# Designs tried in a protein design chat: miniprotein binders against Uncharacterized protein YPL067C. Part 30

Target 1, 184 residues: Uncharacterized protein YPL067C, of Saccharomyces cerevisiae (q02754)
Amino acid sequence: GWKWEQIKEIIESGELARLKRSRQMTDKYHEHKKRTAGLDMNQYVLQKLGWSLDEPQLENAAAKAFSSSTLYAVRANDFPYNFEPGVVHLVLWSKVALPVHSPDKAVREAARARMNAFLQAQPLLRPLLSSGHVAWFVNYPELQSVARIFHAHVLLFFPRERYSAEQVKTTVDDILSHGFEPLA
Key: E = the ipSAE of ESMFold2; O = the ipSAE of OpenDDE; V2 = 0.75 times the mean of E and O plus 0.25 times the DockQ between their complexes.

## First folded at step 18 (miniprotein)

Design c2 (from b4 with L74M; at its last look DockQ between E and O 0.83; V2 from the best seeds 0.80)
Fold by OpenDDE base, look of step 18:
Structure c2 (fold): chain B 184 residues (1-184), chain A 90 residues (1-90)
Amino acid sequence: as target 1 above (184 residues)
Amino acid sequence: SPEDIRNLKEKVDQLFYRILELREKIFKRGDPETLKKEIEKLEEEVKQLEEEIKRLARKGVDPETIWELKLEIMWLAIQIRYLTEEIREK
């Protein structure tokens, strides 16, 4: 799998197509799709999250995204990408879409700033943040499996030399149980 | 030892597919009691895998491999936990 440093480099370069599932995980994903044949993946995710597409879109995404706990959800990726051991692949779902890939530089930067601010404000991520072991990216539309619901991939790196498997589990469980704190 | 590791990884894969099966059943709103029992079975199997990893460690499997295996099992445990939560929410 991709090493942490490589992952960061790829994210920075924007070559996000390089970040993908392993062949084995892809097979598992395809099996999932077969089992859910006839079901829309967006509907599947919405049901899991308890969300509706009929919810109004909020204006001023950069200001409103993550402003309330009702506007986002953190989950483990059911089908994680091919990363080195110790990289935990989370998905941050948001009712408010952030234009992090907008061709407008100002819009894009504001969106990215909001995402960064949100993650940086999370107490549960503080140890990882200080070590540079938090990264995130949003797939381009053409690379998204669930295009109707905005989501960011949030990656947490737990180096072997610093964390036991048990410690990793405890941290991840805490994150998933408590979620992230909203950003006013 | 290599064979033991391969066997363990195969079991991990099998459990993953079983999780997919349960996800489908949950999505289709299967019987909660039945689903809970199936989840409990998976939890027990994960526990058995954890013990197997401990055994491998005692047999001298390299720490890095043990660490990786533990993380894989951890991920399964996390996935199973999600299933439990999804049933509770219905």
Scores: ipSAE 0.765, ipTM 0.894, lowest interface PAE 0.6, mean pLDDT 91
Fold by ESMFold2, look of step 18:
Structure c2 (fold): chain B 184 residues (1-184), chain A 90 residues (1-90)
Amino acid sequence: as target 1 above (184 residues)
Amino acid sequence: SPEDIRNLKEKVDQLFYRILELREKIFKRGDPETLKKEIEKLEEEVKQLEEEIKRLARKGVDPETIWELKLEIMWLAIQIRYLTEEIREK
């Protein structure tokens, strides 16, 4: 699986298609797709989150995204990508879409700045942030199976030399149970 | 010992496919009582895998392998908890 530094290089280069599931996890994903054939993946995800497609989007996404805990949710990825052990693959779902790939540079940079500010403000991420062990990316639309609901992949790296498995579990459980704190 | 690790990973893989089956049944609104019992069986199996990992560590399986197996079990446990949450009606 990709090493942490390689992951960061791939994200920086924008070659996001290289970040993908292992062959074994791809088989499991295909089985999932077979069992859900004919289902709308957007509605499937909305049901799991308890959200609605008709909920209004906030104006000025770069100023309003993540401003309330009702606007986003953090989950573990159901089918993690092929990363080295210790990379925890989370998904940050948001009712407010952030145009992080906008062709308008100012819009794109503001959206990315909002995402960075949100993650940088998280107390539960502080040790990982200080070590350069948090990364995120949003797949290009052609790579997404759930295109109508904004989501970012959030990757946390826990080096074995620094973290026991119990410490990893405690941190991840805290994040998933408490969620991320809103950014005003 | 290498065979024990392979057997443990096979059990993890089998549980993953069982999770996929339950996700389908939950989405298709299967009987909640039956589904809760199936989830309880998965939780029991995860606990057994945790005990197996402890036994492997005591028998000298290298620490990196033990650490990785524990993280696999952590992920599996998270997925099983999601099944429980998904049964709860909104």
Scores: ipSAE 0.821, ipTM 0.909, lowest interface PAE 0.6, mean pLDDT 88
ESMFold2 (binder alone), look of step 18: mean pLDDT 84; pTM 0.797

Design c3 (at its last look DockQ between E and O 0.82; V2 from the best seeds 0.78)
Fold by ESMFold2, look of step 18:
Structure c3 (fold): chain B 184 residues (1-184), chain A 92 residues (1-92)
Amino acid sequence: as target 1 above (184 residues)
Amino acid sequence: SPEDIRNLKEKVDQLFYRILELREKIFKRGDPETLKKEIEKLEEEVKQLEEEIKRLARKGVDPETIWELKLEILWLAIQIRYLTEEIRELES
C-alpha cells in the first residue's frame, strides 16, 4: 500500500484517483453493495448517522462548518484504502458542504482553511499534527461512492517505531467515542 | 510460522465477511436479540484471535508482524462496535 510520504505527495498533486482500495478490499466492498441491494450508499450513511435526507444547506460554509457537534460526525472508514500499516483511515461527515474544489480560488482557499483550522484545533490530534502525520482529502465527485453527503477522508499516521498497537488503539478509540471538538 | 500467520489472516478475512453478513441482517431489520447473540460470537472470536497473536509473539514472530496483526484486530473491533450501535438504533 502507499507509504505516508507518497500519500501526501498524491494529495498535494491532486491525483486522488490513485488513492483506492486493494483488490481484496474492493471485493468486500462489492459484496457489501450486493448484500444491501436496494439501499444506496447515501441512504445507508444517513441512517448510520441518524441524519435526515435532503437536509437544508447552511449558507457561508467556511464560517459555519463544524461550528456545532450536531453538524458533523467522525467515523472509521468501513472499507479502508490501500495504505501502509499504521495509516488509520477516518471519514469526517458534515451536514455543511465545504467547497474545497471550487473553481473560485478565494472560495476554495477559505473552505480548505476551515478544514485545516478544525483539525489543527483538535487536542486528540496534537501529537500527530506536530509530526506532520495528519492529512485529509475530499474526493472529486466522480470518485465518490456517497456523493450527496459531504465527507473528507482524514488520515492519521502512527509510525511503528513511535507507537505501540495499544497506543494506536487508545487514540483511535478516544477519537471515535468523543468525536472532534467543534470549531467556534 | 508463515502458515500460522496466513491462517490468522484468513480468520480475520472470514470475520470481515461475517460482519458484512450481519450488516445485511440489520438492514433487513432482523430480530435485535438474535443479532446481539451473533455480535457476542464475533466478540469471542476476536478475543480468540488476540490470544492467537500472543501465542505467535511467544513463538518469536517478528514484532512488526505482531504490531500489524494487532492493528487488523483493532479494525475488526471497531466494526463490531458499529454493529452494536446499529442494533441499538434498530431497537428504537
Scores: ipSAE 0.817, ipTM 0.913, lowest interface PAE 0.7, mean pLDDT 89
Fold by OpenDDE base, look of step 18:
Structure c3 (fold): chain B 184 residues (1-184), chain A 92 residues (1-92)
Amino acid sequence: as target 1 above (184 residues)
Amino acid sequence: SPEDIRNLKEKVDQLFYRILELREKIFKRGDPETLKKEIEKLEEEVKQLEEEIKRLARKGVDPETIWELKLEILWLAIQIRYLTEEIRELES
């Protein structure tokens, strides 16, 4: 799988198409899709999140995203990408879409700044943040499996040298149980 | 030993597919009691995998492999917890 350093480089370069599931995981994903044939994947995700597409869009995404705990959710990725062991693949779902890939530089930078600020503000991520072991990316629309719901891939790296499997479990459980704190 | 590791990984894959099947059943609003029984079975099998990993560790499988296997089990455990939560919601 992709090593942490490689992952970061790819994210920085914007070559997000390189970040993909393994062949094995891809097969599992397709099998899942076959099993859920006739089911709208968007509806499936919405049901898991308890959300509706009929919810109003908020103005000023860069200011409103993550401003309330009702506007986002953190989950483990059901079908993680091909990353080295120790990389925990989370998905941050948001009711407010952030234009992190906007062709407008100002819009894009504001969106990215909001994402970064949100992650930086999370107490549960502090140890990983300080060591540079947090990264995130948003797939381009053409690469998204669930296009109707904004989601960011948040990656946490737990080096084997620093973390036992049990420590990873404890940290991840804590994150998934408590979620992230909103950013006013 | 390599065979044992392969077998364990295969079991992990099998459990994953079973998780997917349960997700489908939950989505289709299957019988909660039946689904709970299936989850209990999954939990027991995960526990067995954990014990198997411990056994492998005692047999001298390299720590890195053990570490990786434990993380695979962690993922399964997380997914099973999600199923449990979804069933609770189905009951409400």
Scores: ipSAE 0.712, ipTM 0.882, lowest interface PAE 0.6, mean pLDDT 88
ESMFold2 (binder alone), look of step 18: mean pLDDT 87; pTM 0.840

Design c4 (at its last look DockQ between E and O 0.91; V2 from the best seeds 0.81)
Fold by OpenDDE base, look of step 18:
Structure c4 (fold): chain B 184 residues (1-184), chain A 91 residues (1-91)
Amino acid sequence: as target 1 above (184 residues)
Amino acid sequence: SPEDIRNLKEKVDQLFYRILELREKIFKRGDPETLKKEIEKLEEEVKQLEEEIKRLARKGVDPETIWELKLEILWLAIQIRYLTEEIREYE
């Protein structure tokens, strides 16, 4: 799988198409999709989240995203990408879409700043943030499997040298149980 | 020992497919009691995998491999917890 340093480089370069599932995981994903063939993947995700597409869009995404705990959810990726062991692949779902890939530089930067600020404000991520072991990306629309619901991939790296499997478990459990704190 | 590791990885894959099957059943609002029993079975099997990993560790499998295997099991455990949570939502 992709090593942490490679992942960061790819994210920064914008070559996000390189970040993908393994062949085996892809097969599993397709199998799941077949099993839910009568169901739109977006509908499946919405049901899991308890969300509706009929919810109103909020103005000023850069200011409103993550401003309330009702506007986002953190989950483990059901079908993680092909990363080295120790990389925990989370998905941050948001009712407010952030234009992190906007062609408008100002809009894009504001969106990215909001995402960064949100992650940096999380107490549960503090140790990983300090060591540079948090990264995130949003797939381009053409690469998104669930296009109708905004989601960011949040990656946490737990180096074997620093973390036992049990420590990883504890940290991940805390994150998934408590979620992230909203950013006012 | 390599064979043991391969077998364990295969079991992990099998459990994942079973998780996917349960996800489908939950999505279709299957009988919660039946589904809970199936989840319990998965939990037991995960526990068996954990014990197998411990056995492998005692047999001298390299720590890195053990570490990786434990993380694979962690992922399964997380997915199983999600199944449980999803059942509670419509129960």
Scores: ipSAE 0.730, ipTM 0.888, lowest interface PAE 0.6, mean pLDDT 90
Fold by ESMFold2, look of step 18:
Structure c4 (fold): chain B 184 residues (1-184), chain A 91 residues (1-91)
Amino acid sequence: as target 1 above (184 residues)
Amino acid sequence: SPEDIRNLKEKVDQLFYRILELREKIFKRGDPETLKKEIEKLEEEVKQLEEEIKRLARKGVDPETIWELKLEILWLAIQIRYLTEEIREYE
């Protein structure tokens, strides 16, 4: 699967279609889709998160996204992409859509700055942040499986030479149990 | 013991498909008590895989392979925990 430095290069270049499931995980994803034929994936995700699409949209997304723990959720990706061992694939779901691909430069930069500030503020990510081992991307709309709910892929890299499996487990369990801290 | 590693990976793969089956039943609001018992079986099987990984380490399987297998088990354990959380939302 892609090595960490390759992943960062792909994200920087914007060639996000190259980040995808392995053949074997794709087979599992297709089996899931067969078992849930007729399932609205937006409704499925809303059920898992306990959310409603009828929530009022907050203005000023760059200032409001992630401002309360009720506005977002972090989960493990059920069908991770094909990355080298030690890359943990999380999904950050948000009720506030963050327009990171806006054609308006000021809007796009503010959205990306908000996302970066949010992740940089997370105590549980600090060792990974200091090593350059946190990355994120938002797929272009044509690549998204769940188009009505904003979500970012958040990738954490735990190099084998630096982390035991128990250290990975402890960090990931803490993130999934407590979630990320809100950004004021 | 390449055969032992292959067999363990096949068991991980089989557990993944059982998780998919249970996920479907939970989404369709299956009987919580029946589904909890199925989840307990999955949890026990994960424990058995953890013990097998320890056995492979004692037999001298290289540390990189052991580390990767433990991360696969971590992913399974997370998926199983999600099943329990999802049942709680409607029981």
Scores: ipSAE 0.830, ipTM 0.923, lowest interface PAE 0.6, mean pLDDT 89
ESMFold2 (binder alone), look of step 18: mean pLDDT 87; pTM 0.851

Design c5 (from b4 with V12I; at its last look DockQ between E and O 0.90; V2 from the best seeds 0.83)
Fold by ESMFold2, look of step 18:
Structure c5 (fold): chain B 184 residues (1-184), chain A 90 residues (1-90)
Amino acid sequence: as target 1 above (184 residues)
Amino acid sequence: SPEDIRNLKEKIDQLFYRILELREKIFKRGDPETLKKEIEKLEEEVKQLEEEIKRLARKGVDPETIWELKLEILWLAIQIRYLTEEIREK
């Protein structure tokens, strides 16, 4: 699977199609799709998150995203991509869509700055942030299976030489049970 | 041994597919009492895998392999916890 530094290079270059599941995980993903055939994937995800079909879009998304814990949810990716061991693959779901791929440079930069500020403010991520071991990306629409609900892939790297499996478990469990802290 | 590690990974893989089956049943509003019992069985199987990993470590399997297996089991435990949460939310 891709090494952490390769992952960061791929994200920075924008070649996001290179970030994908292994063949074995792809088979599992296809089995999942078979079992959920005929479902609206957007409705399936909304049901899993306990979210309603339509919430008002907040004015100025780049200023308002993540401002309340009710606007987002962090979960483990059910079908992680093919990354080296120690890369934890999370998905950050948001009711407020951030236009991180906007053709308008100012809009795009503000959206990306909001995402960065949100992650940088997280106490549970501090050791990883200090080491450059947090990365994120939003797939282009043609790569998304759930296109109506904004979500970002958030990757956390726990190098084996620095983290026991128990330390990884403690950090990940804390993130998933308490969620990320909102950003004003 | 390499065979013991392959067998453990096969068990992890089988548990993954059982998680998919239960997730489908929860979505389709299957019987909650039956589903809770199946989840408890998955939890017990994860505990047994954890004990097998300890046995492999005592037999001298390298620490990197043990670490990776523990992370794979962490992922399974997270998915099982989601099943429990999804029953309560429905």
Scores: ipSAE 0.826, ipTM 0.914, lowest interface PAE 0.6, mean pLDDT 88
Fold by OpenDDE base, look of step 18:
Structure c5 (fold): chain B 184 residues (1-184), chain A 90 residues (1-90)
Amino acid sequence: as target 1 above (184 residues)
Amino acid sequence: SPEDIRNLKEKIDQLFYRILELREKIFKRGDPETLKKEIEKLEEEVKQLEEEIKRLARKGVDPETIWELKLEILWLAIQIRYLTEEIREK
């Protein structure tokens, strides 16, 4: 799988197509799709999250995204990408779409700033943030399996030399149980 | 030892597919009690895998491999937890 440093470089370069599932995980994903052949992936995710697409979009995404705990959800990726062991692949779902890939520089930067601010404000991520072991990206529309619901891939890196498997478990369980704190 | 590791990884993969089956059943609103029992079975199997990893560690499998295997089991545990939550919500 991709090493942490490589992942960061790829994210920075924007070559996000390189970040993908392994062949084995892809097979598993396809099996999942076959089993849910009555629903598209968007519907499946909505059901999991208990969300509706009929929810009104909020204006000023950069200000409103993550402003309430009702506007987002964090989950482990059911089908993680091919990363080195120790990389935890989370998905941050948001009812408010952030235009992090907008061709407008100002819009894009504001969106990215909001995402960064949100992650930086999370107490549960503090140890990882300080060590540069948090990264995130949003797939381009053409690369998204669930294009109708905004989501960011949030990656946490737990180096083997610093974290036992048990420590990783404890941290991840804590994150998944408590979620992230909203950013006003 | 390499064979033991391969076997363990295969079991992990098998459990994953079983999780997918349960996801389907949950989605189709299967009997909650039946589903709970199936989940409990998965939990027990994960526990067995954890013990197997411990055994491998005692046999001298390299710590890195042990660490990786434990993380794979962690992922399974997370997935099983999600199944449990989904049943509770229905």
Scores: ipSAE 0.789, ipTM 0.902, lowest interface PAE 0.6, mean pLDDT 91
ESMFold2 (binder alone), look of step 18: mean pLDDT 84; pTM 0.802

Design c6 (from b4 with I78V; at its last look DockQ between E and O 0.93; V2 from the best seeds 0.81)
Fold by OpenDDE base, look of step 18:
Parts: C-alpha cells; sequence; structure tokens
Structure c6 (fold): chain B 184 residues (1-184), chain A 90 residues (1-90)
C-alpha cells in the first residue's frame, strides 16, 4: 500500500486517481454492490446516515459546513484504499458541500480553510495533528462512487513505532463513538 | 509460520464477506434477533482470531506482522460494530 509520505505527496499534487482500493478490496466492493442491487450507492449511504437529499442546501458553505453536529457524520471507510498499515481511512460525510476544487481560487481556499479549521479543532485528533499524521482529500466528481453526498476522506496515520494496535483501537473507537465536535 | 499467516488472512477475508452478507440482511430488514445472533457469532470468531494472533506472537512471528494483523482484526471489529448499530436503529 501507499506509504504515508507518498499519500501526502499525492494529495498535494492533486493526482487523486492514484489513491484507490486494492484489487482485492475492489472485488469486495463489487460484491457489496451486487448485494445491494436495487439501490445505488447514494441511496445506500443515505439510508445508513439517515439523511435525505431533499434537505435544503445551505448558502455560504464555508461558514455553515460542520457548524452543527447534525450537518456531518464520521465513519470508517467500509472499503478502505490501499494504504500502508497504520493508516486509518475515515470518511467525513457532510450535508453541506464544500467547493474544495472550485476553479475560483477564493472559493476554493475558503472551503479548504474551513475543512482544515474543522479538523484542527478536534481534540481527538490533537496528537496526530501535532505530528503531521492527519491528511484529507475530496475526490473529484468523476472519481466519486457516491457523488450526491459530499464527503471527504480523512486519513489518520498511526506509526508502528509510536502506537500499539491497542492504542490505535482505543483512539479509533473514541473517534467513532464521539464523532467530531462542530465548528461554530 | 507463513502458512499460518496466510490461513489467518484468509479467515479475515471470509469474515469480511460474511459481514457483507449481514449488511444485506440488515438492509432487507431481516429478523433482528437472528441478526444479533449472527453478529455474536462473528464477534466470537474475531475473538478467536485475536487469540490466534497471540499464539503466532508466542511462536516468534515478527512484531511488525503481528501489528499488521491486529490492525486488520481491528477493522473487522469496527465493521461488526456498525452492524450492531444498524440493527438498533431499525
Amino acid sequence: as target 1 above (184 residues)
Amino acid sequence: SPEDIRNLKEKVDQLFYRILELREKIFKRGDPETLKKEIEKLEEEVKQLEEEIKRLARKGVDPETIWELKLEILWLAVQIRYLTEEIREK
């Protein structure tokens, strides 16, 4: 799998197509799709999250995203990408879409700033943030399997030399149990 | 030892596919009690895998491999947790 440093470089370069599932995980994903035949992936995710697409879009995404706990959800990726061991692949779902890839520089930067601020504000991520072991990206529309619901891939790196498997488990459990705190 | 590791990884994969089956059943709103029992079975099997990893560690499998295996089991545990939550919500 991709090493942490490589992942960061790829994210910075924007070559996000390089970040993908292994063949084995892809097969598992396809099996999942077969089993959920009759529902597209968007519908499946909406059902899991208990969300509806009929919810009004909020104006001023950069200000509204993550402003309430009702506007986002954090989950482990059911089908993680091919990363080195120790990389935890989370998905941050948001009812408010952030235009992090907008061709407008100002819009894009504001969106990215909001995402960064949100992650930086999370107490549960503080140790990882301090060590540079948090990264995130949003797939381009053409690379998204669930394009109707905005989501960011949030990656946490637990290096072996610093974390036991048990420590990783504890941290992940805490994150998944408590979620992230909203950013006013 | 390499064979033991391969066997363990195969079991991990098998459990993953069983999780997918349960997801389907949950989606189709199967009997909650039956689903709970199936989840409990998965949890027990994960526990057995954890014990197997411990055994491998005692046999001298390298710490890095042990660490990786533990993380794979962690991922399974997370997935099983979600199954439990999904049953509760329905």
Scores: ipSAE 0.744, ipTM 0.886, lowest interface PAE 0.6, mean pLDDT 91
Fold by ESMFold2, look of step 18:
Structure c6 (fold): chain B 184 residues (1-184), chain A 90 residues (1-90)
Amino acid sequence: as target 1 above (184 residues)
Amino acid sequence: SPEDIRNLKEKVDQLFYRILELREKIFKRGDPETLKKEIEKLEEEVKQLEEEIKRLARKGVDPETIWELKLEILWLAVQIRYLTEEIREK
């Protein structure tokens, strides 16, 4: 699977199609889709999050994203991509779409700045942030399996030489139990 | 031994497919009491895998391998936790 530095290079280059599930995990994903036939993936995810698409739209989307804990959710990726051991693959779901791929440079930069500010403000991520071990990306629409709900892939790298498996578990459990803090 | 590690990883795979089966049953509104018991069985099987990892460590399996196996078990535990949450959301 991809090493952490390779992952960062791929994200920077924008060649996001290279970030994908292993064949074995892809088989598991296909099995899941067969078992849940009868709903599209968008509706399935909304049901798991307890969300509806009839939520109010917010003015200044890039300024309002992550402003309340009711606007986003962080979950483990059920079918992680093929990364080296120690890369924890989270998905940050948001009711407010951040136009990080906007053709308008100012809009795109503001959206990316909001995402960066949000992640950089997280107490639970501080040790990883200081070591350059947090990365994120948003797939292009044609690569998304859940295209109608904004989500970012958030990757956390826990090097074996620095983290016991128990320390990884504690951090992951805390993130999934308490969520990320809203951006003030 | 390499065989012991392979067998443990196969058990991890089998549990993952059982998790997918339970997700389907929850989605199809299966009986919550029956599903709760199946989830408890998955939790017990994960505990057995944790004990197997301890046994492998005592047999001298490489610490990096042990660390990786523990992360695989962590992932399973998170998925089982989600099954419980999915029942409550229904």
Scores: ipSAE 0.788, ipTM 0.902, lowest interface PAE 0.7, mean pLDDT 88
ESMFold2 (binder alone), look of step 18: mean pLDDT 83; pTM 0.793

Design c7 (from b4 with I87L; at its last look DockQ between E and O 0.90; V2 from the best seeds 0.84)
Fold by ESMFold2, look of step 19:
Structure c7 (fold): chain B 184 residues (1-184), chain A 90 residues (1-90)
Amino acid sequence: as target 1 above (184 residues)
Amino acid sequence: SPEDIRNLKEKVDQLFYRILELREKIFKRGDPETLKKEIEKLEEEVKQLEEEIKRLARKGVDPETIWELKLEILWLAIQIRYLTEELREK
């Protein structure tokens, strides 16, 4: 799978289609889709998050993103992309859409700044942040399987020489059980 | 030893497909007590895989391979935990 430095280069270049599941994981994803036929993935995700959204997503409200723990959720990606071992693939779901690909430069930069501020403020990510081992991206709409709910891919790199598997487990379990801290 | 690693990875894949099957049954409102028992069985199978990884380490399988296998097990354990969360309705 892609090495950490390659992942960062791909994200920087914007060639996000290169970040994809292995063949084996794609087979598992297709099996999941088959077993859940009759319900679109948007509704399935809302059910899993316990979200009941019958109003439009909050748009153009980047300043409100992540301001309350009720506005977002972090979960493991059920079907991770093909990355080297030690890359933990999380998904950050948000009720507030962040227009990180807006053609309006000011809107785009504000959205990206809000995302960066949120992740930079997380105590559980601090050691990884200091080493450049946190990255994120939002797929272009044509690449998304759950297009109606804003979500970012958040990648955490745990190099084997610095982290035992137990240390990875502890950090990931803490993130998934307690969630990220809100940013005011 | 290479065959042991292959067999362990095949078991990991089989368990992942069983997770997909149970996820479907939970979605379709299957019997909660039956599904709880099936989830507990998956948890026990993951524990058995963890013990197998320890056995492979004692047999001298290289540390990077052991580390990677443990991370695969971590991901399985997370998915099984999600089944438990999905089954809870109150």
Scores: ipSAE 0.826, ipTM 0.918, lowest interface PAE 0.6, mean pLDDT 88
Fold by OpenDDE base, look of step 19:
Structure c7 (fold): chain B 184 residues (1-184), chain A 90 residues (1-90)
Amino acid sequence: as target 1 above (184 residues)
Amino acid sequence: SPEDIRNLKEKVDQLFYRILELREKIFKRGDPETLKKEIEKLEEEVKQLEEEIKRLARKGVDPETIWELKLEILWLAIQIRYLTEELREK
């Protein structure tokens, strides 16, 4: 799989199409799609999250995103991309869409700043943040399987030389159990 | 042995496909009691895999491989936890 340094470079370059599932994981993903063929993937995710699309859209996304624990959810990716061992692939779902790929520079930068601020503020990520072992990206619409619900891929890197499997387990379990703290 | 590692990885894959089957059944609102029992069976099988990894470690399998295998099992455990959560919500 992709090495952590390579992942960061790809994210920075914007060549996000290079970040994909392994063949084996792709097969599993296709099997999942086959089994849920009668359902729209968006509906499946909404049901999983317990969300509805009828919720009012909040103005000023850069200010409102992640401002309440009801506005987002953190989950492990059910079908992680092909990364080196130790990379934990999370998905951050948000009721508030952040225009992180807006052609408007100001809008784009504000959106990205909000995402960065949110992640930087997480106590559970502090050790990983200090070592540069947190990264995130949002797929372009053409690369998204669930385009109607905003989501960011959040990647955590646990180097083998620093973390036992048990330590990884503890940290990941903590994140998934408690989620992230909102940013006012 | 390399064969033991291969067998373990194959079991991991098989368990994942079983997870997908259960997800489908949960989504289609199968019998909750039956599904709960099936989930419990998966949990037991994951525990067996954990014990197998410990055995492999004692047999001298390299620590890196053991580390990777443990992380794969962690991922399975997370997926099974999600099944339980989804079943409760429906």
Scores: ipSAE 0.810, ipTM 0.914, lowest interface PAE 0.5, mean pLDDT 92
ESMFold2, look of step 18: ipSAE 0.823; ipTM 0.917
ESMFold2 (binder alone), look of step 18: mean pLDDT 85; pTM 0.821
OpenDDE base, look of step 18: ipSAE 0.809; ipTM 0.913
ESMFold2 (binder alone), look of step 19: mean pLDDT 85; pTM 0.818

